VH-VL binders against NAD kinase (nadK). Designs and how they scored, part 167

Target 1, 268 residues: NAD kinase (nadK), of Syntrophomonas wolfei subsp. wolfei (q0aze0)
Amino acid sequence: MKIILVNNRFKENTEKKAQEIAGQLSALNVEVIIDNGLDEPYAGTVDFIMVLGGDGTMLRAARRYGQRAIPVLGVNMGTVGFLSNIEINELAEYLPLILREEYSLEARMMLEVAVFQQQSLLTRVFCLNELLLRSNSPRMLSFALEISGQKLEPYRGDGLIVSTTTGSTAYSLSAGGPIADPQLDAFIVTPVASHIINKRPLVVSPEREISLHLLEEREAIIGIDGQIKMDFGAENRVLIKRAPHPLLMVNLKAKPFFTSIDRSLQRQ
Key: E = the ipSAE of ESMFold2; O = the ipSAE of OpenDDE; V2 = 0.75 times the mean of E and O plus 0.25 times the DockQ between their complexes.

## First folded at step 15 (VH-VL)

Design II2 (from CC10 with heavy chain S105T; framework fv_ixekizumab; at its last fold request DockQ between E and O 0.87; V2 from the best seeds 0.81)
Fold by ESMFold2, look of step 15:
Structure II2 (fold): chain C 268 residues (1-268), chain A 122 residues (1-122), chain B 112 residues (1-112)
Amino acid sequence: as target 1 above (268 residues)
Amino acid sequence: QVQLVQSGAEVKKPGSSVKVSCKASGGTFSSYAIHWVRQAPGQGLEWMGGIIPILGRADYNQRFKGRVTITADESTSTAYMELSSLRSEDTAVYYCARGHTWKTTHGYFDYWGQGTLVTVSS
Amino acid sequence: DIVMTQTPLSLSVTPGQPASISCRSSQSLLRDIGLNYLHWYLQKPGQSPQLLIYLGSDRASGVPDRFSGSGSGTDFTLKISRVEAEDVGVYYCMQALQTPLTFGQGTKLEIK
């Protein structure tokens, strides 16, 4: 059996804890690959991924491994977010169930983001929470949104967020979007500081294709999960679709979403 | 409590198709693989394939040569097995079973349907 | 394909006496984490199969403790310490290590 342990290399406690857990797993003849973000994603076959840390570490794991149909367990190391399932001090209790594969899964929709320059594909990235289009200067953006070839009236403002339901509690929420049940598949399209009063957030079928491009020359940025940024200009467009595979989140311990919303938001 | 309820017995002619349903209740349908196992009269058990509902993918036993199609409808918590180009040797009881895992390997089948008799005769 | 071979194929047992069924696989079913992907089922007359033993030796919920599983790798044994009338049926071992999942031929248990 082979497991990836994902941690955050900038937090010494998580590095030491990852080594301790790797030792425990090795004693059970589990092969362990540690991914602290420094090296390229492990390319070989694995059975399971443990994410040691908060939501940010889970976002990186999802981008690196989410399209590979591998179960991913969030293990909280202190601050409770939306994406952890068990606490680190509970891991020993649940480890036998993990090895015996006695757990359930919850699918979480991901975005496939394709950025073009003219007609040429520049890059393709997957994300769990959201794509952010925003101005990179004091000037507002003027941009076009198309949904499955249907052109909406132009947007004007600081930018736009296209999120998953999982991302509904991240930047989308701060920009006025709704909290969505993460068990739903949908896009949530949330304007950022729109000067056009009737540009309300949209909830869109996951089968749609979403296209964005600038209507005039401006400095803009595409942000992915708040962790990757790319320059975006009038020569670019971006296409957003549902990713081919959901993130397979492991459920070992009940985590009621609706009764815990306020507490989880206070921890962000 | 988890229960699997299958559709009723069928009598079919050679060359036709049959589609058997398996409705699950009492659990999270998408988290567990649903398997199809058949048993010819007086014979043992034979695995036909299974579906991984969370991925929408099915795995098949090669011996059925693409004659089997396994699908799932998450909105009704129902799995289906369709067997085409029926032959007399396809006369069997067809069972659905739930594996304890999300994938088609490693699983033990802790819940079984009641079985569906399919009789193929000319 | 992993071939599963059961012996004997038929047993007649006096009530109260023990019974033992062997299952041999053509490849090891032991994964490096110490788990054997070998499961046992009982099919009582006119019924669907029911799980008895999983992962080589673990007893399923509601199964009497007179049933036990042992063995590892390629050789597995199901034992019934004291056969009762309700134990009549056909016993199957199944490997789940790899697809296609495969069963033994079955062992029919009858009361003398």
Scores: ipSAE 0.718, ipTM 0.876, lowest interface PAE 1.7, mean pLDDT 91
Fold by OpenDDE, fold request of step 17:
Structure II2 (fold): chain C 268 residues (1-268), chain A 122 residues (1-122), chain B 112 residues (1-112)
Amino acid sequence: as target 1 above (268 residues)
Amino acid sequence: QVQLVQSGAEVKKPGSSVKVSCKASGGTFSSYAIHWVRQAPGQGLEWMGGIIPILGRADYNQRFKGRVTITADESTSTAYMELSSLRSEDTAVYYCARGHTWKTTHGYFDYWGQGTLVTVSS
Amino acid sequence: DIVMTQTPLSLSVTPGQPASISCRSSQSLLRDIGLNYLHWYLQKPGQSPQLLIYLGSDRASGVPDRFSGSGSGTDFTLKISRVEAEDVGVYYCMQALQTPLTFGQGTKLEIK
């Protein structure tokens, strides 16, 4: 059995814990790879992924490994968020279940984000929360939004968020998007400071595709999960689809989403 | 309590196909693999294949040479097994079973359907 | 494919007496983490199979303690300390290490 431990190298406590857990797992004849984000993602096959930390670490793990159909367990270390399932002090209790593969899984829709330069693919990224298009200047952007080939009215504003239901409690929420049940698959398209007063977010079927491109020569930025940033210009377009496979999140412990929303949002 | 309820008995002619359903109630359908096992009259158990509902991916016993198709509908918590090009040797009771893991491997079958008799005769 | 071999194929036991069934695999079912992917089922007459022992030695819920599983690697044993009338049926071992999953031939237990 091989397990990846994902931690945050900028948080010393997660590194220390990762080493400790690695030792424990090794004693059980489990091969362990520690991923603190410094190196490229491990390319080999693994059986399980433990994410040690908060939502940010989970997002990174999802981007790095989420398309491999590997169970991913969020192990919270002192933070309040939506993506951890158990606490670090509970891990020992659940370790036998993990090794015996006695756990439930929850599928979380991910985004497939493809950025093009003309007809050439620049990058393709899978992400758990959202794609953000925003202006790189104090001026508003003008861009085209297409949904399944349907051209909407030109958009003007600071930007636009395309989020999963998982991401609904992230930046989309701050921008006025709805809170969505993570058990649903859907796109949430949330305007960021639209020139149209009270422009409402859109809830879009996961079967549809979303396309964005600028309508004027302006400098913009693409942001992914608040961690990846790239320049976006008039010659670029972004295509957003549902990822072909969801993130498989491990449910070892029942965690009611709606009863914990207020607490999580206030402390995060 | 978890229950697997299968469709009723079938009588088929050689060369035809049969599709058996297995509806799961109780528990989390997508978290567990669903397997199909058959038993010819007076014979032992034979694994036909299994599906990982959450992925929609199925594994098959190659001995059936592609005659078996296993599918799952998460919305109805129902798994299906279709066996084509039926022959007399396919006469058997077909069982669906739930694996205790999400994978088709490593798991044990903790719940079984009641079985579906499929009779192939001219 | 992993071949599972059970012995005996049939046994007749007087109520109250012990019974033992052997299951051998053509390759080791022991994983590096120490788990044996060998499971035992009982199929009572006219019924669907039911889980009896899993992972070689763990007793399924509701299974009496007179049933026990032992063994590791390629050799496994199911024991019944005192056979009762309700134990009549066919016992199967199954490997779940790799696909295709494979069963033993079955062992028919009858009461004398």
Scores: ipSAE 0.883, ipTM 0.940, lowest interface PAE 0.6, mean pLDDT 95
ESMFold2 (binder alone), look of step 15: mean pLDDT 93; pTM 0.954
OpenDDE, look of step 15: ipSAE 0.859; ipTM 0.930
ESMFold2, fold request of step 17: ipSAE 0.687, 0.673, 0.653; ipTM 0.862, 0.856, 0.850
ESMFold2 (binder alone), fold request of step 17: mean pLDDT 92, 92, 92; pTM 0.953, 0.949, 0.950
OpenDDE, fold request of step 17: ipSAE 0.881, 0.882; ipTM 0.939, 0.939

Design II7 (from CC10 with light chain L55F; framework fv_ixekizumab; at its last look DockQ between E and O 0.82; V2 from the best seeds 0.79)
Fold by ESMFold2, look of step 15:
Structure II7 (fold): chain C 268 residues (1-268), chain A 122 residues (1-122), chain B 112 residues (1-112)
Amino acid sequence: as target 1 above (268 residues)
Amino acid sequence: QVQLVQSGAEVKKPGSSVKVSCKASGGTFSSYAIHWVRQAPGQGLEWMGGIIPILGRADYNQRFKGRVTITADESTSTAYMELSSLRSEDTAVYYCARGHTWKTSHGYFDYWGQGTLVTVSS
Amino acid sequence: DIVMTQTPLSLSVTPGQPASISCRSSQSLLRDIGLNYLHWYLQKPGQSPQLLIYFGSDRASGVPDRFSGSGSGTDFTLKISRVEAEDVGVYYCMQALQTPLTFGQGTKLEIK
């Protein structure tokens, strides 16, 4: 059995814990690959991914491995968010179930984001929470949103968020978007500080294709899960659609989403 | 409690196809592989394939890969098995079963449908 | 494909006496993490199969403790310490280590 163990190298406690856990797994004849963010993603076949840390570490794991259809377990190491399932001190208790594959899965929709310069593909990335288009100057943006080829009235404001339902409790929420059940598949399109009177958040079928481009020259950026940033200008266009595969999140413990919303949001 | 209910018996002519349904209730449909197993009269059990509903991905026994199609509809919690180019030796009881795990390997089948008799005769 | 071979194919047992069924695989079913991917089912007359033993030795819910599974790797045994009338049927072993999943030929248990 082969497992990737994802941690954050810049958190001293998580690196030490990752090494301890790798030792425990090796003693059970589990082959362990450590991914602390420094090296390229492991390219080989694995059975399971274990994420040690908070929501940010899970977001990186999802971008690196989410399209490989591999179960991913979030293990909390202090700050409770929305993406962990068990606590670090419970891991030994749950190891037998992990080895026997006695757990359920929850699918979480991901975004596929393609950025173009004119007609040339510049980059393709996947994300779990959201794409952000925002101004990179004090001036607001003028931009076009198209949904499956249907052009909406132009937007003016600080930017726009295109989020998954999982991302509904992240930046989209702060910008006025709804909290969505993460078991639903949908895009949530949330304007950021819109100057246009009737631009409200939209909930859009996951089968749609969403396109964004600027209507005038401005300094803008595209943000991915709050962790990747790229420059975006008048010669660029971004296309967003549902990723081919969902993130397969492991469920060993019940995590009641609706009754825990206040606690989870306060701990972010 | 998990329950699997299959569609009723079918009588088919050689060369035609059959589609058997398997409706799951009382559990999390998407998390567990649904398998199809057939049993010819007086014979043992034969695995035909299975589907991973959360991925929409099916794996097939190579013996049937060109003739069998396994699908799932998450909205109705129903799996389907379609067998084409039927022959008399395809006369069998067809069972669906739920594996304990999400993928088509490693699973033990803790829940079984009641079986669907498919008779192929001219 | 992993071939599963059961012996005997038929077994006639006096009520109250023990019974033993062997299952042999053409390849080891033991993974390095210590699990055997071998499962046992009972098909009673006119019924669907039902899970009896999983991972070689674990009893399914509601299965009496007179049923036990043992063995590892390529050789596995199902034992019934005291056969009862309700135990009549066909017993199948199944490997689940890899696809295609494969069954033994079955062992028919009868009461004499």
Scores: ipSAE 0.759, ipTM 0.887, lowest interface PAE 1.3, mean pLDDT 91
Fold by OpenDDE, look of step 15:
Structure II7 (fold): chain C 268 residues (1-268), chain A 122 residues (1-122), chain B 112 residues (1-112)
Amino acid sequence: as target 1 above (268 residues)
Amino acid sequence: QVQLVQSGAEVKKPGSSVKVSCKASGGTFSSYAIHWVRQAPGQGLEWMGGIIPILGRADYNQRFKGRVTITADESTSTAYMELSSLRSEDTAVYYCARGHTWKTSHGYFDYWGQGTLVTVSS
Amino acid sequence: DIVMTQTPLSLSVTPGQPASISCRSSQSLLRDIGLNYLHWYLQKPGQSPQLLIYFGSDRASGVPDRFSGSGSGTDFTLKISRVEAEDVGVYYCMQALQTPLTFGQGTKLEIK
């Protein structure tokens, strides 16, 4: 059995814990690869991914490995978030179940984000939370939104968020988007400070495709999961689709979403 | 408790197709692989294939040479097994079974359907 | 494909006496983490198969302790310490190390 431990190299406690866990797993004849984000994602086949840390680390892990249909377990290390399933002190208890693959999975839709320079693909990434288009200046953006070829009225504002249902409790929420059931597959299109008063978020079928481009030359950026940033100009286009594979989140311990949503949101 | 309820007995002509359903209840459908195993009269058990509903990915026993199609509908918690180009030797009781894991491999079958008799006769 | 071979194919046992069924695999079913992907099923007359032993030695829920599984690698044994009338049926071993999953031929257990 081969497991990737994903941690945050900038968090010393996660580094130490990763080494400790790696030792424990190795003693059980489990091959361990530690991914602290410094190197390229491990390209070989693995059976399990364990994410040590908070939601940010999970997002990174999802972008790096989510398309590979590998079970991903979030192990919280004292932070508050939505994406961890067990606490670090519970790991020993659940380790036998992990090894025997006695766990349930929850599929979380991811985004496939393709950024183009005219007709040339610049980059393609998968992400768990959202794609953000926003102005990189005090000036509003004018941009075009198309959904499955349907051209909407031009958007004017600071930006736009295209989020998964998982991401609905992230930046989209702060921008006025709805809270979505994470078991539901959908796009949430949330305007950021729209020039149009009461511009409503859109809930869009995961079967549709979303495209964005600027209607004027402005300084803009694309943000992905709040961690990746790239310049975005008038010559660029972004195409958003449902990722081919969902993130397979390991569910060792039941965490009722709706009964805990208020508590979780209050803690953030 | 977990239950797997299969569709009723079928009588088919050679060359036709049969589609058997398996409805799961009492558990999380998408979290476990569903397998199909058949048993010819007086014979042993033969694994036909399995599906990972959460991925919609199925694995097949290549001995069936592509005649088997396994699908799953998460909305109804139902798995399906379609066997085409039926032959007399396909006469058997077909079972669905739940794997204890999400994978089609490594798992044991902790719950079984009641079986569906498919008779292929001219 | 991994070939599973059971012996004997039939077994007649006097109630109260022990029974032993062997299952051999054409390749090792032992994974590096120490798990044997060998499972045992019992199919009672007119019924669907039911899980008996999993991972070589663990008893399924509700299975009496008179049933035991042992072995590792390529050789496995199912033992019944004291056979009872309710134990009549066909016993199957199954490897789940890799697809296709494969069963032994089955061992029919009858009461004398």
Scores: ipSAE 0.816, ipTM 0.903, lowest interface PAE 0.8, mean pLDDT 94
ESMFold2 (binder alone), look of step 15: mean pLDDT 93; pTM 0.957
ESMFold2, look of step 16: ipSAE 0.736; ipTM 0.880
ESMFold2 (binder alone), look of step 16: mean pLDDT 93; pTM 0.955
OpenDDE, look of step 16: ipSAE 0.816; ipTM 0.901

Design JJ1 (from GG2 with heavy chain S56D; framework fv_patritumab; at its last fold request DockQ between E and O 0.86; V2 from the best seeds 0.82)
Fold by OpenDDE, fold request of step 17:
Formats: structure tokens, C-alpha cells, sequence
Structure JJ1 (fold): chain C 268 residues (1-268), chain A 121 residues (1-121), chain B 113 residues (1-113)
């Protein structure tokens, strides 16, 4: 068995813990790769991914490995979030189950984001939560939104979020988007400070494609999961689709979504 | 190891339609842009166009009116048609794959062996 | 279209000596977000298809000898063969893949002096 431990190099406790866990796993004849984000994603085949940290670390892991159909376990290390399944102090208890592959999987839809220079593909990014298009200045953006070839009216506002159902409890929520059951597959298109009063979010079929491009000669920003920033200009186009592979999240411990979100919202 | 095999008629008369096919072996067809490039004898390389595995195409504007690139996913093949050929279309035609690392393109990493197409009356 | 211009058109270099080929693009091929230049170098031997040597301006393709190196950014790029070998006699092309249509330089013939 080969396992990747994903941690955050900027969180010293996660690095130390990763090394500790690596030692434990090695003692059990498990091959371990530690990924702290410093290097390129491990290209070899692996059987399991443990994410040590919070939601941010999970998002990074998803972007790096989410298209490889590998079980991914979120191990929370004292943070508040929605993407971890067990606590670090519970790992020892569940480790035998992990090694015996006695766990359930929950498929979470990811976004496939393609960025173009005119008609030329620049890059693709797979992400678990959302793409954000936002202004790079206090001035509102004007951009075109197209869904499955249907051109909507020009959009004016600070920006737009295209989120998965998993991401519905992330930035989309803060922008007024609906809370979605993560067991559903859908796009959530949430306006960010639209010039149109009460412009409502759209829930879009995962079978559709979403296109964005600016309608003015200015620079904007594309944000991915709140962690990656890309420049976005008039010559660029974004195409958003459902990723061909979902993230396979390991479910070792029952974690009721609606109870958790309700509790979280009550604390805000 | 990914290999491209290409075939088609190598001798044409003016006004005929060039037709070439490229087949992909030893790797995935999906996820890649597939290109056609040509090279007249003793000259440089000219990009004809590309097609994504899903069917999206981009053509060189210089040839757009005469070029059609298509895919047959079930066979892991893509094809080139160039209509109304003239002597100027005499060239070695290559099919190629645009590779990517971490989903970012980096160039044509796999090429077919080329097919000489001669247009002569 | 982005025009690619190589210099020189031909180059004769003694065995073991340095060969330098320049390539200029009419527009920048730098993707700022990734800080990557969408520029590739190819080697072509007679009767063979082009072979990818360098991508993203400075990264060697797998299997390419370390005597080959690429440098530059934006619009000016250079392919360097630090010590020319007999098997390096070929035509070399630069190519941009930043925009469509893809465009190639006119090629540089490298020969042994």
C-alpha cells in the first residue's frame, strides 16, 4: 500500500504530524509520500490520500490529486471546517480500517476550469469549491455569461462565483448563494454585488457548460478555491464544466451535513 | 508509449480533396488537442489546425475555408480534409499531439511519421 | 497571428563548440499567471518529423541531452547547444503555442564547420 500525506508546510504542526504518521505507516510496511505543497504533485500511483489539516489543505489536495480516482481522507487538526471526516486523535482508531480498505466513499463533483487565450487553451484546473471572477479595482466588471450556448444579458457587478454543491458552504454562501446538499451534482452561479438589484443565484445542471469573458478592455482576477489567483483580461475566456472524475472522499465516521451547517450558521 | 499512425492518398490532382487519417495507439485519446501540421519540400512547418477530443476545432485562418478536421472517438482517430488542392498544397503532412503537464499544454510531444501528399496535374 | 522569426537561418559550428539560435515572437508569449512562456523548440532530422526538445522556453523534454538548453522570456528566446555533437546536425524550429494559430519560426539549419 502507498499513501500520500498531504499537509501544509506553513503549519508546523501538520508537518511534524505528517512525519510522525509516516513513521508509523512505514513501520506497518506502508509506503508513504509526504506532500506539503512545495513540490509538484506526486506522479506515481497511490492507493490512499490523507489530508492533514483543514478545508484549505483539502482543497489543495483535491486540485492536485482529485482527478486520479484516489480515496481522500480529511483528517482535521483542530480547525473548523466541512471537509474533514475524522480528528487527528482518532486516526489511530481508524487506521486499521484504512489499511483494510474498510470504508465508504462519497463522490463530490469538481469543476473543470479551462482558461483560454482567445481560442488557445492556456491551462485547466480542477477544483472542489469554486471559481471566482472579480474586479481588480473598485470599478464594476462587465462580462458575458453563457450557459450551454445560451447567452445571458451582460453582467455588471463586482464579480461572479461558479461553485460546486460542495462549495456552496464556502464563498458562495457569503455572497448569498444557496446551501446545497453535497450529495447533489450541480453548478451554483452566485452573483457578487450585481448591479441588478436582487439578482438571484442560478442552480445549473452539471451537464451544462458555463462560459465567461469580459466585455471591456480591463483586467480582472480569477480565483480558484480562494487559493489560486489568475489574471483575466479581455483576451481570455473561461469554460467551466463538470470534472470528468469526482473527488472520492473517504467516509469513516458519520458526519451529518445539515446538522453541521446548522450549527455553524447558528454560531455566526 | 504513445504512437500516431497516419495514412491517406499521397497523390492528388488539382481541385481534389486531400484526406488523411491519424490513429492514436498506446495512450489516451481523451484530454488532448490533436493537430495537423504540414511541411512543403525544403520549407518550414505550417500549423493547419487542431481538434479537441470532444470535437472543438481551431483552424489556421489561411486554410480555414478549405480545412475540416474531425474526430472519431470510438476509433481513437482524427482526420484532415483539405479541399480544392493546388500545387501549393504539396507537402509532408504530420499529425501530432499537443501534450500537457498538470493540464497545461507544453508543445507537440508526439508526431506521426508524416505523409507526403503531392498535387500534380 | 504571432510571427516567429529565427536567427540565423543557418549556422556552422565546429564540433564541441557552442551553437546559439535565437527566436523572436512578434508578441509576448508569456502567460503571466503561471509565469510560463508558451514557447517550444524542435529538432528535425531529414525525413523525420520534428522532435520536441524544449518546452515552456527552458524545460528540456525527457530524454533530451543536457547540452541543450533554452532561455528567454516574453518575445526573445534562445536555444543553446553547449557542445555541438555530430548527431546535432539538424534543422531547429521555435514554436509558440500561446495563441492560435500555432506558428513556427522559419527554421535554423545547424551544420558542422
Amino acid sequence: as target 1 above (268 residues)
Amino acid sequence: QVQLQQWGAGLLKPSETLSLTCAVYGGSFSGYYWSWIRQPPGKGLEWIGEIYHEGDTNYNPSLKSRVTISVETSKNQFSLKLSSVTAADTAVYYCAREGFLHWTPYGMDVWGRGTLVTVSS
Amino acid sequence: DIEMTQSPDSLAVSLGERATINCRSSQSVLYRSYNKNYLAWYQQNPGQPPKLLIYWASTRESGVPDRFSGSGSGTDFTLTISSLQAEDVAVYYCQQYYTTPRTFGQGTKVEIK
Scores: ipSAE 0.919, ipTM 0.965, lowest interface PAE 0.5, mean pLDDT 95
Fold by ESMFold2, look of step 15:
Structure JJ1 (fold): chain C 268 residues (1-268), chain A 121 residues (1-121), chain B 113 residues (1-113)
Amino acid sequence: as target 1 above (268 residues)
Amino acid sequence: QVQLQQWGAGLLKPSETLSLTCAVYGGSFSGYYWSWIRQPPGKGLEWIGEIYHEGDTNYNPSLKSRVTISVETSKNQFSLKLSSVTAADTAVYYCAREGFLHWTPYGMDVWGRGTLVTVSS
Amino acid sequence: DIEMTQSPDSLAVSLGERATINCRSSQSVLYRSYNKNYLAWYQQNPGQPPKLLIYWASTRESGVPDRFSGSGSGTDFTLTISSLQAEDVAVYYCQQYYTTPRTFGQGTKVEIK
């Protein structure tokens, strides 16, 4: 059995704990690849991904490995959120189940985000929570939103969020978007400080294609899961689609979403 | 690993339509742009156009009025049609894969062996 | 369109000596957000298709000998063959993939002197 152990070397104690767990797994004849963010994603075949940390570390793991259809377990290391399943001090208890593959999987929709220089692809990335388009200057943006080729009336304001249902509890929520059941597949389109009052949040079929471009020369930024930042100008456009594969999240321990919403949000 | 096999008619008369097909073996067809490039005898390389596995195309403006690139995903194939050919279209035609790694493109990493197309009459 | 200009048109170099090929683009091919130049170098032997040598201006493709290296950024790029071998006699092309149409340099023929 080969696993990837993902940690965030910028959070205290995760580097030491990752080495400790890798040693423990190696003693059980499990091959371990450590991904602490320094190197390129591991390209070889693996059976399982274990994420040590909070939602931010899970977002990086999803971006790197989510399209490979490999089970991903979130292991909380002190700061709880929406994407961990077990606590670090419970790992020894659940490890036999992990090794015997005795767990269920929950599929979480991901976004495929393609950024173009006119017609030429600059980058294509995947994300679990959201794309944020925002102004990078004191001035508001004027931008166009198209949904499957249908051009909506222009937007004017600080920006726009296109999120998954998983991302509905992240930046989308702060901007006034609804909380969505992460078992649903949908886009949630939430304006940020819109100057146009009737621009309401939209819930959109995952089969649609969403396109954004600026209508005037302004400095803008595209953010991906709050972790990747890309300059975005009038010569650019972005296309957002449902990613080919969902993130396959491991469930070992019951984590009731609806009864825990307020508790989880207070800790974010 | 990944290999491209191309075929099509090598001798055409003026005004005919050039038609070439490229098949992809030993790798994924999905997730890539697929290109056609030509090289007139003794001259340099000219990009004709590209197609994404889902069907989106980009064409060289110099050829756009005469070019159609299409994809047949069930067969892992893509094709080139160039209408109204003249002697100026005599060239070796290559198919190629546009490489993609770490969320970015990286040039044409796999090429077909080329097909010489001669336009005479 | 981004024009790609190579120099020289041909280059004669003694075996074991350094060969240097320059490429200039009419516009920057640097994607600043990733700090990557969308610039590739190809080798074409007689009667063969082009072969990718270098991508992102300076990254060597797998299986390409260490004597090949690429450098430069923005609009000015260089391919260097540190110690020319007999099998390196070929035509070399630079190519940008920052925008469409994709464009190639005119080519540089490298010969043994």
Scores: ipSAE 0.689, ipTM 0.871, lowest interface PAE 1.7, mean pLDDT 90
ESMFold2 (binder alone), look of step 15: mean pLDDT 93; pTM 0.956
OpenDDE, look of step 15: ipSAE 0.911; ipTM 0.962
ESMFold2, fold request of step 17: ipSAE 0.675, 0.659, 0.686; ipTM 0.863, 0.858, 0.871
ESMFold2 (binder alone), fold request of step 17: mean pLDDT 93, 93, 93; pTM 0.956, 0.956, 0.955
OpenDDE, fold request of step 17: ipSAE 0.918, 0.918; ipTM 0.965, 0.965

